VH-VL binders against Indole-3-glycerol phosphate synthase (trpC). Designs and how they scored, part 11

Target 1, 261 residues: Indole-3-glycerol phosphate synthase (trpC), of Aeropyrum pernix (q9y8t7)
Amino acid sequence: MRDSFLQKAIASAKDRTSLLEEIAGNCSPKPGRPSLSSSIREWVYRVGGAVIAEYKRCSPSAGAISTLDPVSYVQATRDASAAYSVLTEPNWFCGSIELIPYFARYKPVLAKDFIVSETQIRIAACMGASAALLIMEALTPRELQELAAAASRYGVEVLVETPDASHAVEASRLAPGSIIGVNSRDLKTLRVDYEAMLREVSKAREQLPGEVILVAESGIDSPDKALKAFKAGAQAILVGTAFMKNPQLREKILAELLQIP
Key: E = the ipSAE of ESMFold2; O = the ipSAE of OpenDDE; V2 = 0.75 times the mean of E and O plus 0.25 times the DockQ between their complexes.

## First folded at step 4 (VH-VL)

Design a6r (from a6w with heavy chain D31R; framework fv_acasunlimab; at its last look DockQ between E and O 0.02; V2 from the best seeds 0.00; counts 0 for: pae E 13.5 > 2, placed apart)
Fold by ESMFold2, look of step 4:
Structure a6r (fold): chain C 261 residues (1-261), chain A 122 residues (1-122), chain B 108 residues (1-108)
Amino acid sequence: as target 1 above (261 residues)
Amino acid sequence: EVQLLEPGGGLVQPGGSLRLSCEASGFTFSRYAMSWVRQAPGKGLEWVSGISWSGGSTFYADSVRGRFTISRDSSKNTLFLQMSSLRAEDTAVYYCAKDIYGDWEGYYFDYWGQGTLVTVSS
Amino acid sequence: SYVLTQPPSVSVAPGQTARITCGGNNIGSKSVHWYQQKPGQAPVLVVYYDSDRPSGLPERFSGSNSGNTATLTISRVEAGDEADYYCQVWDSSSDHYVFGGGTKLTVL
């Protein structure tokens, strides 16, 4: 843990929080932000599943992914997306908190970062985010509970990213009412493991109450993989790099999801 | 442009040891996983070993586990394979390969070294 | 443990289309990558993620993947395309990269 990528990202996030407090001042959460969970449930009701489209310009494993601008990305994705996941981490993901207002014009926004302070949650809500990511592996149980409580005070929903079914169940207990994600990337090796993600989604669905929204995270790069994730029990999938890099794949995945019975 | 340079290999005795090296340039070495892939004379490609970008995780094919050790030195942009307890079936050209781990859920090798021949013979 | 099967050889006349198959159980749910290797040379990536081409590769190279079969297609085959071709996947159950046995393309 001492020099892992996650530890470096957490340290960077603490430094960035101090800067954010200086430049953002006493802003208040933007009113009228839509509900991420309600949008997901609407899509599940209408077509049997929801897509969270992620805007990610870079990643630690791939480096620069795409020069696709936010306008072009929204044009290609908004008709089939329940929400946007917007990377705000600047050093490894080339994100920015200032991207949030643009995406929020169209869909609920999940602010995706290494969140370690309630200041990050407040500032994301000031910019118009509907939800914030909490990474279970980055937080103690107490920290997770406290950040979830802070999010509730700012009217911000939480997606808790977990590595497996047992952690998904624990996250639901520690942060009741949260959206629960199962990731497909080993944060230590940066290796994607779709097969493991699929198994853990299935296990989590069996153990979680039906009203808990379960999200299968990135690693989905084909319509077949998307459909298998929904059949395994996910209500939503999160798709990022596949949409950013492969226009034909993006169009194919979105077209197939619109046809889900 | 990306380059992976491997010094020439060698002839070793069965049961012997050899260390391979691969010097990388043209990309940010510390951000990428790396692998070794080998090819016995007249045979196909066989993945041997991989290492994460940080060096924190290492992976081995069953045929070499316990005998080979992969490592990296990011300050020198160099990948290593320490081979021990060598057998005749380890005779192959050994390629250094730049590994891609991405959200595309595909793991593939976008650049390869020229390979270095290791011969294990009595 | 995951196995990829390729035909040992394929022969085509110049100007015709070569199709090289890669069989695997439910391979359509995996991302398939293809490499070209000429004698005495290192492999070169020619298709990744089933159907994407690296920049600089001729449009004559294409790929597909569905069900239990992935296919590399080389249209208007030239003498310079004569090489061994390997398919490759990642197998998460073993944490191994898996290569097919290779297919020698002969241009007659």
Scores: ipSAE 0.005, ipTM 0.435, lowest interface PAE 13.5, mean pLDDT 84
Fold by OpenDDE, look of step 4:
Structure a6r (fold): chain C 261 residues (1-261), chain A 122 residues (1-122), chain B 108 residues (1-108)
Amino acid sequence: as target 1 above (261 residues)
Amino acid sequence: EVQLLEPGGGLVQPGGSLRLSCEASGFTFSRYAMSWVRQAPGKGLEWVSGISWSGGSTFYADSVRGRFTISRDSSKNTLFLQMSSLRAEDTAVYYCAKDIYGDWEGYYFDYWGQGTLVTVSS
Amino acid sequence: SYVLTQPPSVSVAPGQTARITCGGNNIGSKSVHWYQQKPGQAPVLVVYYDSDRPSGLPERFSGSNSGNTATLTISRVEAGDEADYYCQVWDSSSDHYVFGGGTKLTVL
């Protein structure tokens, strides 16, 4: 029985993959895409942390989040963003693969979807994505390894989303060189536990090699929460819903970053 | 320290039912898939059933499908296996096992309980 | 269904090297894990992802996997290594964990 949201999403992704195969056969990954990891490291060096601004129009939990168009979003977030996270999943997130080229003009783009196939990674690369999301809980270890390897072949970096520190450590082993994200969202109830995320980020940072980029995902809707995430050991934070609803939040987050010693 | 305790084994007649439990500690139970693996006397290991971290996905070996039901209670850090229509061939030590990953599909088991004996006999 | 095959028994003298094989169709494309089970005890993970070793396990334990055969190697075998050893994979085609039949390692 596979009745959880995650399972539904995976099934949907598999179905979509079949439709993308024809497209993938006719596209080539674009060279010269900027590095997500490099951008994050640059921002960490400059201000002590990086913000990944997520463009997300819908979510399973919230439904329609905002009608803010990509142009307006970029105008509001461009100055203090290290990268863009773009939801490409169409059914629950109202995303599209066609969004990637636009955002890729400005910043490294993380393609966010339920990636279960090499085809999806190839398409993302063709559209100009710098990185692709792999959800650890959606994949077997072997699948994770294979998809990470595929990403590498296309010059796409990988952000592995994990639920806790132990998984983070495992992910770093399974996919060497990947960016590790900690997301404390319950995929059944879709509830976010910010405090749990902070604890796990801290634990992960203690256990992961220093060169591994750690990203705090979800639940950040204030400058204070952003700062705490950085203090916990995250090099980058991913801000989605909050930026969709309040793009000006970025300025406040940046102000907090400047206070980090 | 990770601990998995399985207290629920016993003797049951063919056609009967039994519910096993596995109490977990030493890790965030709600973030890991769990499985039951059994071992008949003098035989090898046989995977029985698995459940994702959220409980939204369950899987069963062909030998037990339709008769066994796996479930979990995150509030109690407990894994369950409801067995019905038990057969003599179900006689085994039943182990609860922690998967390394949160959601199904799992991959390997890094921790095992000590097992509980289930004997199906008239 | 996917099947793993192990020899039922392997015997080795103390100090020698034991090799336990696990056969499967294109098993080299899968990750193989190994468990040690001593009499009256629960299985214990000794090798995972073909060749990785859990912390606390001696370096004497190693693994390899290629083609149609995975191998657990135990060097400098000790009396305490006498146990049953099981290989295991995840079969995504059937959504099953699959165990080998087990190998009894006897230390002579």
Scores: ipSAE 0.006, ipTM 0.506, lowest interface PAE 11.0, mean pLDDT 90
ESMFold2 (binder alone), look of step 4: mean pLDDT 93; pTM 0.954

Design z4e (from z4 with light chain H31Y N33D Q34S K55E F60D S94M S96G V99Y; framework fv_zagotenemab; at its last look DockQ between E and O 0.08; V2 from the best seeds 0.00; counts 0 for: pae E 6.9 > 2, placed apart)
Fold by ESMFold2, look of step 4:
Structure z4e (fold): chain C 261 residues (1-261), chain A 123 residues (1-123), chain B 112 residues (1-112)
Amino acid sequence: as target 1 above (261 residues)
Amino acid sequence: EVQLVQSGAEVKKPGESLKISCKGSGYSFTSYWIEWVRQMPGKGLEWMGEIYPGDSDTKYEKNFKGQVTISADKSISTAYLQWSSLKASDTAMYYCARLEDFWSGYPYYFDYWGQGTLVTVSS
Amino acid sequence: EIVLTQSPGTLSLSPGERATLSCRSSQSLVYSDSNTYLHWYQQKPGQAPRLLIYEVSNRDSGIPDRFSGSGSGTDFTLTISRLEPEDFAVYYCMQGTHYPYTFGGGTKVEIK
């Protein structure tokens, strides 16, 4: 059987980790990194929801999305954002671990990659990341537990990305205290499926304790979609491609969402 | 817009070598498998093999293995199909296509096709 | 190796008529995930194939609703409810459930 994209991405991440160990192997995580979960809770308390703004220059399906530099992106988005999600995966998303400092000076940063080793988590924290992505579909239950424990030792929170409510509940059990993301896809095309995401967020909210932060990650490109995700039970939404393509035309989406009474 | 653009038609003699190309744009070329399909004059479609340009992982249909070479140059977003010694029976239209299998490797269908390269081998 | 048998080989019809094309597989095309990876392509003269229907019944983007697919297991049908002049072409089924991928022999839909 040929390798799927996920299998290719995992193999690449293992290779990249070996190189990272050689060039940055003895760094220590910086102290005083801000809390992603605390920032989300503050925004939820104050205005009823939080926005995580994603910096993503490329994707497999779109290729190049934008050449917008990190400083310009931050300028357009920081006042309405609780946090940043920064792609650090270089081969398909055109990211880099070295992007993290540009964002971390302003807001908590979620380092987004195919994380398979605690070395990746440690080095992201050396660069200033507050949290790291763990993709449940890429990890065994034991690997998820071990990486979450490693993240805790480095003072790094985790966001566990899950495809549905059943996995969201299991992820919360395997990695207590983690932020839980729902990123549902059409099983046929593997494209983001906003309607499925809404259903699974609602199911997950019913089954998870209220203290568990739930993030809606799929296809949010309008104020109406954002409102529905919050009403379904998400405390935060992740907005990516909409701002990367048209930051000046779409930057008001964040402002309008945060002004919802 | 996703596009696969193939090199132009070729007229060759038996025994000559040939390398034809397929250039992808509008998407991340290294993220998708590229398929090669033969169509002999007046006949149907035959899958020949595939390559993942990101790492050059290559698979062949059993009857084409050893008959052609599939390769890619990811720096210029281009896949290749080549023969070291053409036969008259290699006269056909050759298509490249993109496999839609992004996350799980299923479903397996070809969502975008190149325009085709006509190869004529005659003495 | 999975053999896809298309029938008829040629279908001669007039514009406005309904076309019904058959594709039969030598083995079930239901995969272990319960999905069926049977697809339909259209090829007009002098053009590359174009995806019409994926996974039995899903129309690709921009495909008119006069095209529909149905079937299960080993028996599949492409239906064109009212033929338009641009629909006269060759139609191929393809399976992705079993490696290696295979195509049917094609059905030529030609003007009567």
Scores: ipSAE 0.053, ipTM 0.638, lowest interface PAE 6.9, mean pLDDT 86
Fold by OpenDDE, look of step 4:
Structure z4e (fold): chain C 261 residues (1-261), chain A 123 residues (1-123), chain B 112 residues (1-112)
Amino acid sequence: as target 1 above (261 residues)
Amino acid sequence: EVQLVQSGAEVKKPGESLKISCKGSGYSFTSYWIEWVRQMPGKGLEWMGEIYPGDSDTKYEKNFKGQVTISADKSISTAYLQWSSLKASDTAMYYCARLEDFWSGYPYYFDYWGQGTLVTVSS
Amino acid sequence: EIVLTQSPGTLSLSPGERATLSCRSSQSLVYSDSNTYLHWYQQKPGQAPRLLIYEVSNRDSGIPDRFSGSGSGTDFTLTISRLEPEDFAVYYCMQGTHYPYTFGGGTKVEIK
């Protein structure tokens, strides 16, 4: 049976874990990392929403997205971003864990990978990540709980990526205190349904406790779409390819937020 | 730097077999779909099919299914397009290209292209 | 399959002039994510196509601002505000919304 992309990605991540064991054994989590949740809350208070700017050089569907280097990216995005999401997956996303320290100088960093092991979380923490991504559909409930607990031990916050409101609620129960993300992406076809994302964000916001931070992760490529996500109930949006292609989009999003009375 | 480098021009006769190549570099080859596009002389672009080198998942446009075989060798970051028996009508430029994106709302344009392989089939 | 019809087939213009290229789709190219995956490619003689515009109106990296894309649903336009000598080429629209991927027939922008 042919594996889905997610299955392939998970398998790859598991393989990489063995290579990371040596690195993990020689590192310790960096103290004093800024909080992703705190930063998001601050931005929500200040302007009504937070932007997580994602640095992603490649993707399975697009290949190389942009040649924009991290320095140029930060220069273009830092003033209007609450945090950075950094792709560390090397095979499909051309990422590296070595990118984390640079971005961590400026904002809280979400280490974004197919995380399937505690080792990956530990290394992320060592590199200075404030948070780590857990993909609900990639993990059993037990695995999610275990990895969330591990993250806590390393002082790493967790963003649980979920496909819909129902899973969002479940994730919040399995991993208390986690940031919940909604990403309405078909993990088989890799297609994103933005409208579905909006619906699920709204539904999730209705069901989740008020203190739970909700992040919209799918298909935001315009100020209008960003605003709609915030209106739907997201406290933060995660924007990747759009920012890689047009970093100034973040400023436009901020400008729109500031116009909201 | 992302690059797709294709094999050189081919001159063949009808009935002969042919396998042309597309080598990717500067990115994770197994993580992106490789697309094949035909351009007959003086004509437009035609999507032929695609392959995901990571697991060799392959899709064909209906008119090309059974007419060509798309394959890949991930160990050398190379995709292939091959014919078992060429026809004069197979004379064309053949391009490989890369398809983008996961975790973004930007699917499905070809961002990087090979330089093309000219295949000439004549008696 | 989606049929993309480009017009005109050939556009003869002089440097400095405005070029307007049309691409019409047989069906809506709006995807369920509300995005429209209509793209424009430029192909110069003897070269591979290169991406100009993605998703209707976004210029790819390094593409001059004289290139712009617009449209919605089934009707799309590529505009070159002022033609430069290097802009004389064939332009193709391509849709990535529906399988199979399809290209328009192309518009050749040639020097008058």
Scores: ipSAE 0.027, ipTM 0.530, lowest interface PAE 5.9, mean pLDDT 89
ESMFold2 (binder alone), look of step 4: mean pLDDT 91; pTM 0.925

Design z4s (framework fv_zagotenemab; at its last look DockQ between E and O 0.62; V2 from the best seeds 0.00; counts 0 for: pae E 12.7 > 2)
Fold by OpenDDE, look of step 4:
Structure z4s (fold): chain C 261 residues (1-261), chain A 120 residues (1-120), chain B 112 residues (1-112)
Amino acid sequence: as target 1 above (261 residues)
Amino acid sequence: EVQLVQSGAEVKKPGESLKISCKGSGYSFTSYWIEWVRQMPGKGLEWMGEIYPGDSDTKYEKNFKGQVTISADKSISTAYLQWSSLKASDTAMYYCARLEDWSGYYFDYWGQGTLVTVSS
Amino acid sequence: EIVLTQSPGTLSLSPGERATLSCRSSQSLVHSNQNTYLHWYQQKPGQAPRLLIYKVSNRFSGIPDRFSGSGSGTDFTLTISRLEPEDFAVYYCSQSTHVPYTFGGGTKVEIK
């Protein structure tokens, strides 16, 4: 069978790693980066939930999503977001590692890419990222453990993206202290199943230790869906496409949260 | 809206070269395989090969390998099928199609086809 | 390569009748991941093929419910429960379980 997108993306990431080795060797992680987990916890305390606003210009399924520039995006989302998720994958998401410093001025930044090497994590840290994404389905358990450990060495938190509750539990064991994300998008089919995501978030919350931060990823395009995710047990939601198309959606979500006693 | 638009009909003579195009829009062109399918007059569909525009990975059906060249220019979201020297037997309708390689591996969107006529 | 044999070559029917088209594979189309990548396409004169059914029995978006697919392993069937005038066309089965991808010879559904 032909190589899937995921396989291609991973291969590309590996290739990019080789090109970045020299840069990684000459950079040092920036100290004093704000904590993603702390920010999420603060927002949970303040309003009952945290929003991670994702800046994503392209996607494999949609192509170009929005022409919204980073400045305009931050202006629209800054006051209502706990953190930024920044796509750094260049080929299919039109991302760049160079976007991290800009967003990092305002909020903790989650560097999102197909991370397959320590080099990628180091560079993200050098750029000012507070956290890095590890996709469970793209990594072996051993690779996940190694990369999580590497992240720790650089003072980078890890968000492990998982497809379901069982994997979420496994991820928490493989990468202790990591933030756990449940993705509503099947990386193999690119299908988004919001209801399935909710179920898995609920299941995960029942099984995970209370101190583990649980993030609902993707599939949220309305305040109602956001609230349901929080009610399901997510401490944070990650919203990408919807915010790119309508950044003001974040304010609407916050307004709804504030109405919850 | 996902669309594949192919170049216009071609009338050529044996021995001539030809390059036809397939332009994709409405989706990430670099993220999906583009398939080429031949249909000779009054005949069925034949898979010729495919290309992944993201990295230009290309595969050919054995009978078409060396007979045609499949390429892509991702900067303009265009795939190509070309012949260095046409034969009369190359007379056919040529379709490009997008492969949905995530869940079903089917050809979900097709170009309108390019008719190639090769005659003396 | 996998050979797909469709039968009959031509099916002459009247509007309102039931059409049953067969596609037989030279080997199993069950992929190692347990999916069966057998699809059905419709082609009308002067038009490009369009996807009808994917993975044996799933209707593609916009396809009327009078179209249905079934089968397993090496034997597959496309059924049109009640032929409409616009359904008279050539139908191809296709497999993408194995490279190279292949098509059946087609079944022409023509008006009696």
Scores: ipSAE 0.060, ipTM 0.592, lowest interface PAE 4.0, mean pLDDT 92
Fold by ESMFold2, look of step 4:
Structure z4s (fold): chain C 261 residues (1-261), chain A 120 residues (1-120), chain B 112 residues (1-112)
Amino acid sequence: as target 1 above (261 residues)
Amino acid sequence: EVQLVQSGAEVKKPGESLKISCKGSGYSFTSYWIEWVRQMPGKGLEWMGEIYPGDSDTKYEKNFKGQVTISADKSISTAYLQWSSLKASDTAMYYCARLEDWSGYYFDYWGQGTLVTVSS
Amino acid sequence: EIVLTQSPGTLSLSPGERATLSCRSSQSLVHSNQNTYLHWYQQKPGQAPRLLIYKVSNRFSGIPDRFSGSGSGTDFTLTISRLEPEDFAVYYCSQSTHVPYTFGGGTKVEIK
């Protein structure tokens, strides 16, 4: 009955896409973009887990998070990160699609936005993105399937963000070959529930084939929480606010990951 | 820390205009609806209407529509409730509240209230 | 407009007693998306209301487990299993399933 934040973000994404198509509609996706899934698998093989470092300057619940510039962020995180998650949504997350090339020079980039059209996926690939976020709660099953198919046509991998294990299994069926994220932050409430995320990761791991890459998202703000997420069955963790806010904590998380044999 | 801070108490006469304010801080002001709730002396709570400061979308309860104006200035994170001509029956406490409209549709943070007294 | 009728109007009890507050809706509060947006607020004199229970039975963060909500459709209950001195207040149910949002008339829980 009322427009939720998610519905407003979707409407904004449609408006932004229309303008972007008019300005950049003839762009060609960058050749030779690295694979997000391959990078995650390499880090899992080498050190037992992968870190996706998220660059996020703002959020709806917290407002401004950090003024840390992209170059400084990359310098602090590149050596211990399998990939970057780059917010491209400008109105609530203070992101921009123009940020993608600066990160894509160093690591695979997940373009993180409210993706509702294949135009967004194509243009992210034009800027150098290796993967795109699809939010299961924002899409009908048909829309999810169609967008995943479009991503495949552009050589873009998909991370499907899901709220729980049941949806993670469904997402894997609807978008075969996608990376599956479990997010403890409800996009509608913005509440973080790390313990619920751990439980749902464990449940999802039990029900998903071992080759499906499972990403733990939200609430990871310490080395202990990172290691518990890997133990619960995640191959990768996605860390945003903790890296943006607390440089010392970021160093401790990354240093501990590098020590895994 | 999320806060909603309202303007101070007002004493007015019938027929005067009034604009009271609700300033949000500690969160993304443009990302949440602001609700206005009236409480007559010794009485219960009445929803008056709401605004989404991000795009100024507004909704009114039918008995308040045309009686008040709800607006916002997102550059200073402030919502407003305004009367063009006050009546004695407008004497009440007026609260602003933030709507959690993402899944629950409940009012999670409330301003301290602005007492408006309208008497001849 | 959805009318929420709370009963009793006043509930006079002693600390340690169980309080049962009723809220009845003039129409079903089950939204077409299958959620039921029925909430309970507490208000003490001179203070703004505070949220206790949302969507029938979910305790808000920091609310003691002596508060519980139940019900379905049109009939809802707030239960305080063992009243503490700080629980003597006015309690409002509210609904946000239908616009306009509405509140019940309140139940005052007072010391006997």
Scores: ipSAE 0.000, ipTM 0.501, lowest interface PAE 12.7, mean pLDDT 87
ESMFold2 (binder alone), look of step 4: mean pLDDT 94; pTM 0.949

## First folded at step 5 (VH-VL)

Design b11 (from b1 with heavy chain A33Y S57R, light chain S93Y; framework fv_acasunlimab)
Fold by ESMFold2-Fast, scan of step 5:
Structure b11 (fold): chain C 261 residues (1-261), chain A 120 residues (1-120), chain B 108 residues (1-108)
Amino acid sequence: as target 1 above (261 residues)
Amino acid sequence: EVQLLEPGGGLVQPGGSLRLSCEASGFTFSSYYMSWVRQAPGKGLEWVSGISGSGGRTFYADSVRGRFTISRDSSKNTLFLQMSSLRAEDTAVYYCAKDWGYSYGYFDYWGQGTLVTVSS
Amino acid sequence: SYVLTQPPSVSVAPGQTARITCGGNNIGSKSVHWYQQKPGQAPVLVVYDDSDRPSGLPERFSGSNSGNTATLTISRVEAGDEADYYCQVWDSYSDHVVFGGGTKLTVL
């Protein structure tokens, strides 16, 4: 049931939000959080691209990915990462909001979850997150606008995840100033499709204003695929499963970036 | 199994009021956007109003704004459309429709429809 | 304000391919959904997000969307496909759901 997963994830997020509201009350965003966009721009300036390293213990498609602890992950990825993407979804991705403070000590943190309420954004910021994920396919256009506005009030940057270039353009219009991600899937299987992602990233780059940060999010498991994503027009790539399984990959991607003219 | 049951409808004079209801079962009601879509006799589909799962966001077609109010009661799994200042052109079959979720507003399940006739 | 334009009717012979168009300014930037409505019945979703099919729907139903035109394609048409078909988008400018005027498919 391909569409039923997203709907179950959204329902779960609403239940978790109600619990978080009971526990956290009116906490305030933690001061001194570093900017995700500034870090990405600095890495692009220095080496031609930025890596958002994702800490993800499991996923529906891969099952258990790794038992690697946060300390070991940071030690393996810190030198080559512009930011950390931290899964806070507990039921399918083995995430936890309590992970945010640890990663936030080292790099800007993108809170990665099915975000359906401003409470989720506020609490992520209370924990130290610099940015929050909004999934285009999980939200109506008005919900996207309102959540992006709420994020702005909390000083939280937004990364809007989209499946293709046309959605990327619409997302940028609906949520001005947001970072835009492309996470392309095969229409039949809903599995990530690296070649489709490259095509859609290239199309999105042509249509988006130059100042909009574009992130490639699908199927990057080698330095060559990372390099091609940057050449297609992405300023940053988001790498999860491959980094969890191969800690040397981050150094190899950095080495390839240093070759970009 | 998903069901949307519309027990209401009726004949109302111009300027009158009527409340439609739609009783939902077979899904987590509070998680889904719901809409009202109408169809005048022999005419096409026209979207009337929509409401978010939490009820915190409401949307209206220009033709009904200020006259109709959409609401929901999650404890009863029921969607409502309060219609006031009714006009002859509001005569239609009214469908409640379940949005599949939050992605671009399409409707995977529809109620059977309830006829509202506005005439004097 | 956003308008979807459909031909009022399309005729096709059994076994042939029917194509029903939905015109809209820059509609290729939107997700298009299609509904089938038979006399006296509520609409039924047949294609969503331009080209996806609900579980249980025949593979004969397919969709496409680019530029200013979206198309519902019904291959190997059967008498039971005779119905009214409506395209639909979400217009993010107005926060409105917009339906096309409908196309009556007649199977000869």
Scores: ipSAE 0.000, ipTM 0.403, lowest interface PAE 16.4, mean pLDDT 84

